VH-VL binders against TATA-box-binding protein (tbp). Designs and how they scored, part 6

Target 1, 182 residues: TATA-box-binding protein (tbp), of Cenarchaeum symbiosum (o74045)
Amino acid sequence: MLDPRTRPRVVNVVSTSDLVQRVSAKKMAAMPCCMYDEAVYGGRCGYIKTPGMQGRVTVFISGKMISVGARSVRASFGQLHEARLHLVRNGAAGDCKIRPVVRNIVATVDAGRNVPIDRISSRMPGAVYDPGSFPGMILKGLDSCSFLVFASGKMVIAGAKSPDELRRSSFDLLTRLNNAGA

## First folded at step 8 (VH-VL; framework fv_izeltabart)

Design s50 (from z27 with light chain A54D)
Fold by ESMFold2-Fast, scan of step 8:
Structure s50 (fold): chain C 182 residues (1-182), chain A 121 residues (1-121), chain B 111 residues (1-111)
Amino acid sequence: as target 1 above (182 residues)
Amino acid sequence: EVQLVESGGGLVKPGGSLRLSCAASGFTFSTYWMHWVRQAPGKGLEWVGEIIPIFGYTKYNEKFKSRFTISLDNSKNTLYLQMGSLRAEDTAVYYCARYTYGSGSYYFDHWGQGTTVTVSS
Amino acid sequence: DIVMTQSPDSLAVSLGERATISCKASQSVDYSGDSYMNWYQQKPGQPPKLLIYDASDLESGIPARFSGSGSGTDFTLTISSLEPEDFATYYCQQSHEDPFTFGQGTKLEIK
């Protein structure tokens, strides 16, 4: 029986925020740790990556920001706050506060053994398994979560909006696999 | 908060094609499973197909597999149904619907208003 | 394909009275203690609205006068005391296997 309390490992967090003001493209083009090329992306966005960031922040001239590549909610929110400070310090944006929001958490779970997806997929309602097209079994989870289960016992949980939702969905996934005879 | 708005329906001749759109607000398609469901005049509901954007997967009711294609544009938060080789039997209201899992089973928790497709000469 | 058959096709009930609608699946829609069966309400010019999932679980925001029961192949939707806004067409739906299928509908009319 799989242990439904097995802890998932967060591999990516996507968060967003809004400066509620336009950002100067000209200032972004001159800033350190910022990539902006008017000719390449039509002048709509730049990318900020400071040495301390695990990932990067996409900054739109509209003031919207997207943080990607961080391995925790804290780190993802930290990237947004760092991008805001960097823009303000360099005169690309006026002084402001932001309210980061988690959009997507992706995590991995390892069952520690093989999972017989060939056998259980035919019995589980809603399981999507088409080995001619893709080697894993796809399951819908609670709320925004989706699961990808490989025969090796490696699994992906995607779409969680909070660490609590991730933990609940991981427990749900492992329990459902046990009920199916895994 | 959650809203789905379909558009693109209209009158089309047999053998023609149409592209239906479904615009979402209050959530993002990339993290949900989305379906198209249709309803012919005076008839019940019929499942057309689904898309699982986060893993790049689509599945169709066998009746539609060769003629219809489901896709989405994440930048516009919009779901599409491309319909080809249309027949009189395809006349229906087409709904986009959000699919979810809750407490043991699967269901459609939110539906759009529908867009009407009429296939007639 | 699993065929969903509703009865009756139409039902006339007075305000304040009980209404019961039946749904029969051509094969069992049960799995691991759950029934993969849902009920929707549809009013003219409107999309379907989820009432009940997993045969008996009431969707958030739906009045307590609605209830579902049954397992296997035989399911019932009950409205304990009919109100004016309840006159609509009701559909059962199975999510046990592809293709997802719906009943033909039961039209609830005022008597």
Scores: ipSAE 0.641, ipTM 0.825, lowest interface PAE 1.5, mean pLDDT 89

Design s52 (from z27 with light chain S95G)
Fold by ESMFold2-Fast, scan of step 8:
Structure s52 (fold): chain C 182 residues (1-182), chain A 121 residues (1-121), chain B 111 residues (1-111)
Amino acid sequence: as target 1 above (182 residues)
Amino acid sequence: EVQLVESGGGLVKPGGSLRLSCAASGFTFSTYWMHWVRQAPGKGLEWVGEIIPIFGYTKYNEKFKSRFTISLDNSKNTLYLQMGSLRAEDTAVYYCARYTYGSGSYYFDHWGQGTTVTVSS
Amino acid sequence: DIVMTQSPDSLAVSLGERATISCKASQSVDYSGDSYMNWYQQKPGQPPKLLIYAASDLESGIPARFSGSGSGTDFTLTISSLEPEDFATYYCQQGHEDPFTFGQGTKLEIK
């Protein structure tokens, strides 16, 4: 019996934004808290990580940015805003506004007990369980969400585009596991 | 809006190889399950395989798993089907299709236009 | 593998008449009150288009003259009053287990 309202713990948020202008590779190479290596990916991007960031921001010379490693949407968007300010402050980009967009939320759920995936995978429609090739049971969720369930009761929810979608998908996952006799 | 566009089809000799591409707009492949489905001339639909990029998993219909490989290039948002050791019976229109779950079923909600592969000597 | 069998292979129907297509699964596609069964329409030179999912749920944008019914192993697609654009091949598909399987198709022809 799993509680379908069990709250998932966000472990990574990927969000993106566009400065709508080119970024100076020369200035990025000279900036503090920025790693730029011309030999990596043809010099197309640098990485910004300030002390306040949980993760980092990849900055492309095209002006596109990707925030990774933050543990909430607020923190992920904060990283994009901080990267923008840092680039502007160091003359690598002109003053601008950005519109962050969530691309992928990854969260974990712990059942607090083992889940008999060997037994329930055979009766759950659409379950992918191939223990010789891949650990855990894979299930498709609503919209862009997918689930990975381990025998230990540890679970991963990936692909959510908002915290609300994550909550709905977590409810869906735990309800489907209960219906299968977990 | 969601669009899928296949390309790369053509005429190939038996034993040859061919790589099909599927480009998406309106969504990214990295967070969806994608399938390849084929249809021989005048015949029904046949499932080829699937990819679950977010967990790095692929699965194939037993008929194809030794000869075909599904992959994704995240930087280009492009899905591929690499086909090897092609046979005359592989002649078909190949579709990429987006897989979803809802209201107690699994189904394909969006399909590409298809790309034609002809295997002939 | 679940084998999907449609009947008839083809049928000829006049405009404005009702068309009924059957689909039988070799084993039940029901689970926990839901039927994992879908219907697609395909016109020559075009990809399949989703009409019905979960046996009876109408996909967004599909005309109300299309309906699905059934449970277990026996399913039906009904077009209540045929329009010219409805002449196509129809496929059922089970979403219950991998590998996903389709029926052989039913060609709907003008009488």
Scores: ipSAE 0.657, ipTM 0.831, lowest interface PAE 1.3, mean pLDDT 90

Design s53 (from z27 with light chain S95Y)
Fold by ESMFold2-Fast, scan of step 8:
Structure s53 (fold): chain C 182 residues (1-182), chain A 121 residues (1-121), chain B 111 residues (1-111)
Amino acid sequence: as target 1 above (182 residues)
Amino acid sequence: EVQLVESGGGLVKPGGSLRLSCAASGFTFSTYWMHWVRQAPGKGLEWVGEIIPIFGYTKYNEKFKSRFTISLDNSKNTLYLQMGSLRAEDTAVYYCARYTYGSGSYYFDHWGQGTTVTVSS
Amino acid sequence: DIVMTQSPDSLAVSLGERATISCKASQSVDYSGDSYMNWYQQKPGQPPKLLIYAASDLESGIPARFSGSGSGTDFTLTISSLEPEDFATYYCQQYHEDPFTFGQGTKLEIK
């Protein structure tokens, strides 16, 4: 029987925020730790990555920002706040406050043993398993969540909007696998 | 509010091709399972196929697998159905639908208005 | 494939009366105590609308006069007291096995 309380490990958090003002492309192009290329999205965005960031922040000249590649909600929000500070300090944006919003959390779960997906997939309504096309079993979770389960016992949970939703989705996944005979 | 808007339908000759689009708004498109379902005039509903954007996976009803392709553009929140080698029996209203899991069951919770494809000489 | 068969194909009922629609699956759609069967309503020129999920659970915003029952291979949709807005075509649907399959539809008409 799998332990439904097995802790998921967050591997990526995507969050967004809006500066509610336009960003100067000219000043952003001159900023340290910023890459701005006129050919990318027609010159509509730049990328900020400081040495301390786990991932990076995409900054649109409209004032919208996207944080990717952070391994926690705190780190993802931190990247947005750091990008704001650099834009303000370099005169690319005026002083402002931001309200970050989580868009997607991706996490892994390791059962610590093999899971017989070839056997249990035929017994689980809603399971998608076609090993000729993709080696893992795909399951729909609550709302925007989706699950990917490999025979090795490694699993992926994607689409959670909060750490609480991630915990509930992980419990749901492992419980459904147990009910199917994993 | 969740919205799904289909477009691209029209009159096409047998053997022709057509691409349908479904523009999604009001939710995180890439993390929901998206489906195409069709309905011939005066007939019932028939499942065409699905796409699971977050994992890049597609699955089809076997009768359409060789002629139809489902794809997406996450940057535009848009789902596509590319139809080839069209036949008179492909005449139908084509719906895109959002698929979810809740309370122990799977169901389509939101549907678009549909786009009409007519295959005739 | 699981074949879903509805009966009757059409039903004429007066306002305020009860309507009952049957749906039969060619094999069981039950798994671990749940029935993987849904009901949808479709009005002319409109997309389908979810009414009942898991055979008996009422979708949010759907009037309490709608109810679903059954398990295994035999399911029913009941409208306890027909309102003018209920004249539509009703479809059952299973997702116990791929491909998704729908019943042929039951058209509810005013008598």
Scores: ipSAE 0.444, ipTM 0.788, lowest interface PAE 2.8, mean pLDDT 89

Design s54 (from z27 with light chain H96Y)
Fold by ESMFold2-Fast, scan of step 8:
Structure s54 (fold): chain C 182 residues (1-182), chain A 121 residues (1-121), chain B 111 residues (1-111)
Amino acid sequence: as target 1 above (182 residues)
Amino acid sequence: EVQLVESGGGLVKPGGSLRLSCAASGFTFSTYWMHWVRQAPGKGLEWVGEIIPIFGYTKYNEKFKSRFTISLDNSKNTLYLQMGSLRAEDTAVYYCARYTYGSGSYYFDHWGQGTTVTVSS
Amino acid sequence: DIVMTQSPDSLAVSLGERATISCKASQSVDYSGDSYMNWYQQKPGQPPKLLIYAASDLESGIPARFSGSGSGTDFTLTISSLEPEDFATYYCQQSYEDPFTFGQGTKLEIK
């Protein structure tokens, strides 16, 4: 009896953007909101985290940026825009515009009840359930999506590239669980 | 366009080890399920194992579980097959293949060109 | 393990004629109205290429002369009018359970 229309809750968005220019490692290392560690990737990147960020932005000296830890696409894109502004303000990068791209959305879905993964995993083709090695049931979803289902009824959807894809994948997951007798 | 390119094959003596690599263009390995499949000269296809990087899970055909290891180096975006205790029977072309779900079924939608491993004294 | 058995091992067909290749699974690969059965084409020196998935769904870019049918344990790949580029080895594959298994292959040769 799972409701396939149950809305997933976004818990992490990974997005990227490119400044299309090199970033000054020296200037970035001097920024208060930036941690620059030569031991990490041999000095190729720094981490920017401001008080307003839910997560952080990794900035490579090549100009590539990765936003992680935000709980919405808007917040993830906002982190990239904020990182750009700080880099430009501190002279680590020249003035530019960026075009953020979503790379991975991770969301949770709660069935509100236990899901009998011990029973249904044996009925579902392609279900991966190895409780001696891993506590949940893994299912492949549409395109880049993957699902992790716990006996508690907690579920993880990972790999979506847009909110629309996330919604379609959530519907797919819950429908497949219902078809398996969950 | 999605492309997969394997490398690292070669001639190795029985009991030796070899690491194969698989490089992707058009997508990243971290969000896809990847498999290794092999084919002995003049024979059919044989499944070796799979990796689900996003949840840190690997699964193997029982024939290879103790001798082969599949891994992904996220920093290099490179998929590996580490092969140990190699035998003459391991002589084959090794393919990496992308696993997809669609229309109620699972299938391999993209395959690499393959890399040849020859185990001979 | 699910054993996949193809017949024939080899088949000689003239250009323009119909070719039919069979695949039998040792147990049903059906679930909830779908068949977890795929077909691949392989030419010498090349990797396998997906033709049909879910027993009957044609992969994008594959010519309409290829079709798949069947359910349960018995499946068929049909080429309605053979063209020169179709001479290859064909493999069926079950995606129902691990380990994933393939048929031994059917080599299609020109008559």
Scores: ipSAE 0.704, ipTM 0.858, lowest interface PAE 1.2, mean pLDDT 90

Design s55 (from z27 with light chain H96N)
Fold by ESMFold2-Fast, scan of step 8:
Structure s55 (fold): chain C 182 residues (1-182), chain A 121 residues (1-121), chain B 111 residues (1-111)
Amino acid sequence: as target 1 above (182 residues)
Amino acid sequence: EVQLVESGGGLVKPGGSLRLSCAASGFTFSTYWMHWVRQAPGKGLEWVGEIIPIFGYTKYNEKFKSRFTISLDNSKNTLYLQMGSLRAEDTAVYYCARYTYGSGSYYFDHWGQGTTVTVSS
Amino acid sequence: DIVMTQSPDSLAVSLGERATISCKASQSVDYSGDSYMNWYQQKPGQPPKLLIYAASDLESGIPARFSGSGSGTDFTLTISSLEPEDFATYYCQQSNEDPFTFGQGTKLEIK
């Protein structure tokens, strides 16, 4: 049986925040560590990436920000705070506070052995397995969570909105696989 | 709060096409599974298909695979149902619905108000 | 496909009385100790509203007078004491096998 308490490894955290004010595209384009791409969303956003960031922050001229590529909630929120600081220091935005919100945590789990997804997918309610389109079995989890299980025993958990939800979803996934005879 | 608002329904001639929209507020489609379910006048509910945006996957009821396509525009937080080669029997109210797993079942926890499609000459 | 059949097609019950609606699946909707079966309420001019999931679990915000029971192929929705707002059509739905299928509906009329 798989151990339902196996800890997942966080590989990506998506977080958002709102500056509650418009951002100057002209000033953002001139900022160090900022890439302004006129072709992306019709020039409505720029990308901030500093040497210390694991990922990057997309900044929309509406004031909305998206942090991607960080491997923890702490790091993802840190990217948003760092982006805010750069925008304010360079006059692209006025001084403000932000309230980061986790939108999506993606983590991997390794069963340490093969999982017979071709066999168990036909028995598991709601399992989506279409090997002609995708090599893994897809399962819906609690709330916003979704699971992808590969025959190799490697798995992806996506859509969690907190570390606690990720923990519960990992337990749910491994328990359901055990119940299916994995 | 969670809200789903459908639009794009109307009168269309047999053989025609329509694109239905479903706009969400209170959550984002990118991390949820979304379904389209229809209901013919005075009849029961019929599942049309689903989208799993987070893994880029769509699945359809075999009855609709060749004529209907589900897609999502993340920038607008809007779900679409593209309907082609419409027939009189496609006349129905079309609902978008949010799909959830709870212990021991899969179910639709939130539904839109529906948009009416009438296929008639 | 799993065919869901409800009985009766329509039912008239007096206020304060018990209403019972049945749903039969053409094959078992049970898996690993759970029943992949749900109940929805639809009032005229409104979308369906989830009442019960997993055959017997009450959705948050739904009055305690609603209850679900059953397993395998035979399921029941019970309203213990009918209220005026319960005038609606009720649908069962299985999520055990693709495609997901609904019953034809039971129209509940208050006598």
Scores: ipSAE 0.632, ipTM 0.823, lowest interface PAE 1.5, mean pLDDT 90

Design s56 (from z27 with light chain E97R)
Fold by ESMFold2-Fast, scan of step 8:
Structure s56 (fold): chain C 182 residues (1-182), chain A 121 residues (1-121), chain B 111 residues (1-111)
Amino acid sequence: as target 1 above (182 residues)
Amino acid sequence: EVQLVESGGGLVKPGGSLRLSCAASGFTFSTYWMHWVRQAPGKGLEWVGEIIPIFGYTKYNEKFKSRFTISLDNSKNTLYLQMGSLRAEDTAVYYCARYTYGSGSYYFDHWGQGTTVTVSS
Amino acid sequence: DIVMTQSPDSLAVSLGERATISCKASQSVDYSGDSYMNWYQQKPGQPPKLLIYAASDLESGIPARFSGSGSGTDFTLTISSLEPEDFATYYCQQSHRDPFTFGQGTKLEIK
């Protein structure tokens, strides 16, 4: 049977924050570590990536920011704080505080063995499996969580809003797979 | 507070096209499964299709495959139902509904107010 | 596809009376001890409202006079003492297999 306590590995965290002020497109275009092209999204956003970032931060001229590509909540929030400081230091935004919010945690779980998704998907209610269109079995999890299970035993958990929710959802997934005869 | 608001319904001729919108507040569509469900005048509920944005997956009731497309604009937090080759029998109120899992079952926990589509010559 | 059949199509009841609505699935909607069956209430001009999920679990905020029972293919929605706000159309729905299917509806009318 699969071990429901198997620890998931976080591979991406998406978090957001709002500067609650507009950002100068003109100043963003001149900033180091910032890619701004007025032809992209109608000039509505720029991308900040400093050398220490695991991923990057999308900054909208509305003041909204999206952090992607970080491999922990702490790193994702760190990217937002770094982007805020970078904007302020370069005069693209006035001094402000931000309140980062986790939007999506993506993690992987490896069963260490094949999972017979062909067999169990036909028995599991709500399982979405169409191998002609998509290679994995998709399951709805608790709250915002969703699961993708591959025949190889590799799995993806997406949509968690906290590490605790991720842990609870991982337990849910592995327990449901065991109940289906995996 | 979770809210869903549909719009875009109206009168359209047979063979025409129409795009319905569903706007969410209190949550983001990108991490939830969303469904479109319709109801013809004086009839029951009929499932149209679903979208699982987080894995880029859509699935449709066979009756609507090829004519209808579900999509999401993350920047606007708005869900769409693009309807083509419309027929008189597509006349209905169209609802967007949020799908969830709990206590060993799947169910629709929140519904929009619906938008009315009338296909008539 | 799983066909959901409700009975009766309409039911006339008096205030304070017990109302019982039946739903039959063309094949079992049970799995691993759970029943993948839900009940919704719909009033004219309004969207459906979830009442009961997993055949017997009461949705938060729904009055205790509503209850669901059954397993396999045969399910029942019961309103123990009918109130004015309960006059509506009720739909059962299976979530065991895609496509999701609903019953034809039972209209609850005042007698």
Scores: ipSAE 0.688, ipTM 0.845, lowest interface PAE 1.2, mean pLDDT 90

Design s57 (from z27 with light chain D98Y)
Fold by ESMFold2-Fast, scan of step 8:
Structure s57 (fold): chain C 182 residues (1-182), chain A 121 residues (1-121), chain B 111 residues (1-111)
Amino acid sequence: as target 1 above (182 residues)
Amino acid sequence: EVQLVESGGGLVKPGGSLRLSCAASGFTFSTYWMHWVRQAPGKGLEWVGEIIPIFGYTKYNEKFKSRFTISLDNSKNTLYLQMGSLRAEDTAVYYCARYTYGSGSYYFDHWGQGTTVTVSS
Amino acid sequence: DIVMTQSPDSLAVSLGERATISCKASQSVDYSGDSYMNWYQQKPGQPPKLLIYAASDLESGIPARFSGSGSGTDFTLTISSLEPEDFATYYCQQSHEYPFTFGQGTKLEIK
């Protein structure tokens, strides 16, 4: 039986925030640690990556921001706050307060052994397994969570909105695999 | 609040094509599975297909697989149903629906208001 | 495909009385102690609304007069005391196997 308490490892956190104001494309194009190319998304956004960021922040001229590539909620929110500060310091945006929101946590779980997905997918309700199109078995989880299970025993949990939801979803996934005879 | 708004329905002649849209708001669109379900006048509900935005996978009811395509645009939080080679029998209200899992079952927890497709000469 | 058959096709019940709707699956929709069966309510001109999932779990916001029971192939939706707003068509639906299928519907009319 798989251990339902196996810890998931967070590999990516996506969070968003809104500056509630437009951002100057001209100022972004001139900023350090900012990549702005008019040909990308029709000039609608720039990318900020300061020293210390695990990932990057996409800044739209509408004022919306997306933080990607951080390995924790704290780090993802930190990237949004740092991007806001960087924009304000360089005159690309006026001083403001932001309210970061987690959109997606992606984590991996390793069963430590092979999982017979070809066998169990045929009897698990709602399982999607089409090896001609994709090598893993896809399962819907609680709330916004989705699971991807590979025959190697490596698994992906995507869509969690908090560390607590991630832990509950990991438990759910491993329990459901055990019930299917994994 | 969760909101799903369909559009793009209308009158189309047999053999024609039509693209339906479903604009989602109030939740992180890319993390939920989305489905299309239709209902012919005076008839029951019929499952058309699903899309799993986060993994880019689609699955169809075999009845529609050759004529219909489900796609999405995560940047617009919008789901699409491209319908080709339309027949009179495709006349129906088309609903988009959000799919979830809980307490040992899969179910549609939120539905759009539907958009009407009429295929007539 | 799993065929879902509802009975009756239509039912007339007086306000305050009990209404019972049945749904039969052509094969078991149970797996690992759970029943992959749901109930929806649809009023004229409106989309379906989830009432019950997993055969017996009441969806949040749905009045307690609605209840579901059954397992395997035989399921029942019960409204303990009919209210005017309960005039609608009710559909059962299985999520055990693709393609997902719905019953033909039961129209509930208030006498």
Scores: ipSAE 0.720, ipTM 0.866, lowest interface PAE 1.1, mean pLDDT 91

Design s58 (from z27 with light chain D98E)
Fold by ESMFold2-Fast, scan of step 8:
Structure s58 (fold): chain C 182 residues (1-182), chain A 121 residues (1-121), chain B 111 residues (1-111)
Amino acid sequence: as target 1 above (182 residues)
Amino acid sequence: EVQLVESGGGLVKPGGSLRLSCAASGFTFSTYWMHWVRQAPGKGLEWVGEIIPIFGYTKYNEKFKSRFTISLDNSKNTLYLQMGSLRAEDTAVYYCARYTYGSGSYYFDHWGQGTTVTVSS
Amino acid sequence: DIVMTQSPDSLAVSLGERATISCKASQSVDYSGDSYMNWYQQKPGQPPKLLIYAASDLESGIPARFSGSGSGTDFTLTISSLEPEDFATYYCQQSHEEPFTFGQGTKLEIK
């Protein structure tokens, strides 16, 4: 029986925010810790990665920002705030406040043992298991969440919009697997 | 407010092709399971197929598998239904619908307004 | 494939009266204490609207006069006191397995 209270490990958080102002492409091209290539993405964005970032922030000239590659909501939001400060300090944007929003949390869960997905998928409503086309069993979760379960016992939870939703979805996944005979 | 809007329907001759689009507001397609469901004039609802974008999976009702293809452009948040080798019996209103899970079951919680496809010579 | 059969095809009811629609599945749509059965309402020129999921759970925003019951293969949608806006076509749908299938529909008409 799987422990439905097993904590998922967050591997990626995508969050966004808007500076509500345009960003200078010319100044982004000249600032440190920023990669701007006019030929890439039509010259509409630059990439900021300061030494403290786990991932990076994409900054659009429209003022929109996307934080990727952070392993917690706190770190993802921190990247957006750091990008804002970096842009302001280098004169690429005027001083402003931002309101970060989580868009997608991806986490992994390890059962520590094999999960008989070939057996349980044949009995579990809504389970998608198409061996030969995809290596794992796919299952719909609450709201925006989806699950991928491998025979090895490795699992992926994707689409959560908050840490609380991730915890509820992880509990739901493990409980449903137990009810199906895992 | 969650909203789905289909477009691309119209009059097409038998044997022709048509691409339908579905645009969403209030949520992102990449984190939801999306389906196409059709309804012939004066008839009931018929499931066409599904896409699970986050894991790159599609599945079709066998009736449509060889003629229809579902795809998604994540960069544009646009869902498509490509229809080929159209027949008179494909005349219908085509809906895109969002699939979700709650309280131990699955259901379609939001539907688009539909786009009408008429296959006639 | 699971075949869904509704009864009746049409039903004429007066305002304030109770309407009952039946849906039968060719195989059980139950699993682990839950029924994978949903009900939708559709008005002419409009998309289907979710009313009931899991056979008996009322979707948010749907009036309490709508209720669902049943398990296994036999399910019922009840409207306790008909309002003018309730005259529509109703569909049951199983979500137990693909291909997902719908009943043929029950048209609720003014008597």
Scores: ipSAE 0.631, ipTM 0.832, lowest interface PAE 1.7, mean pLDDT 90

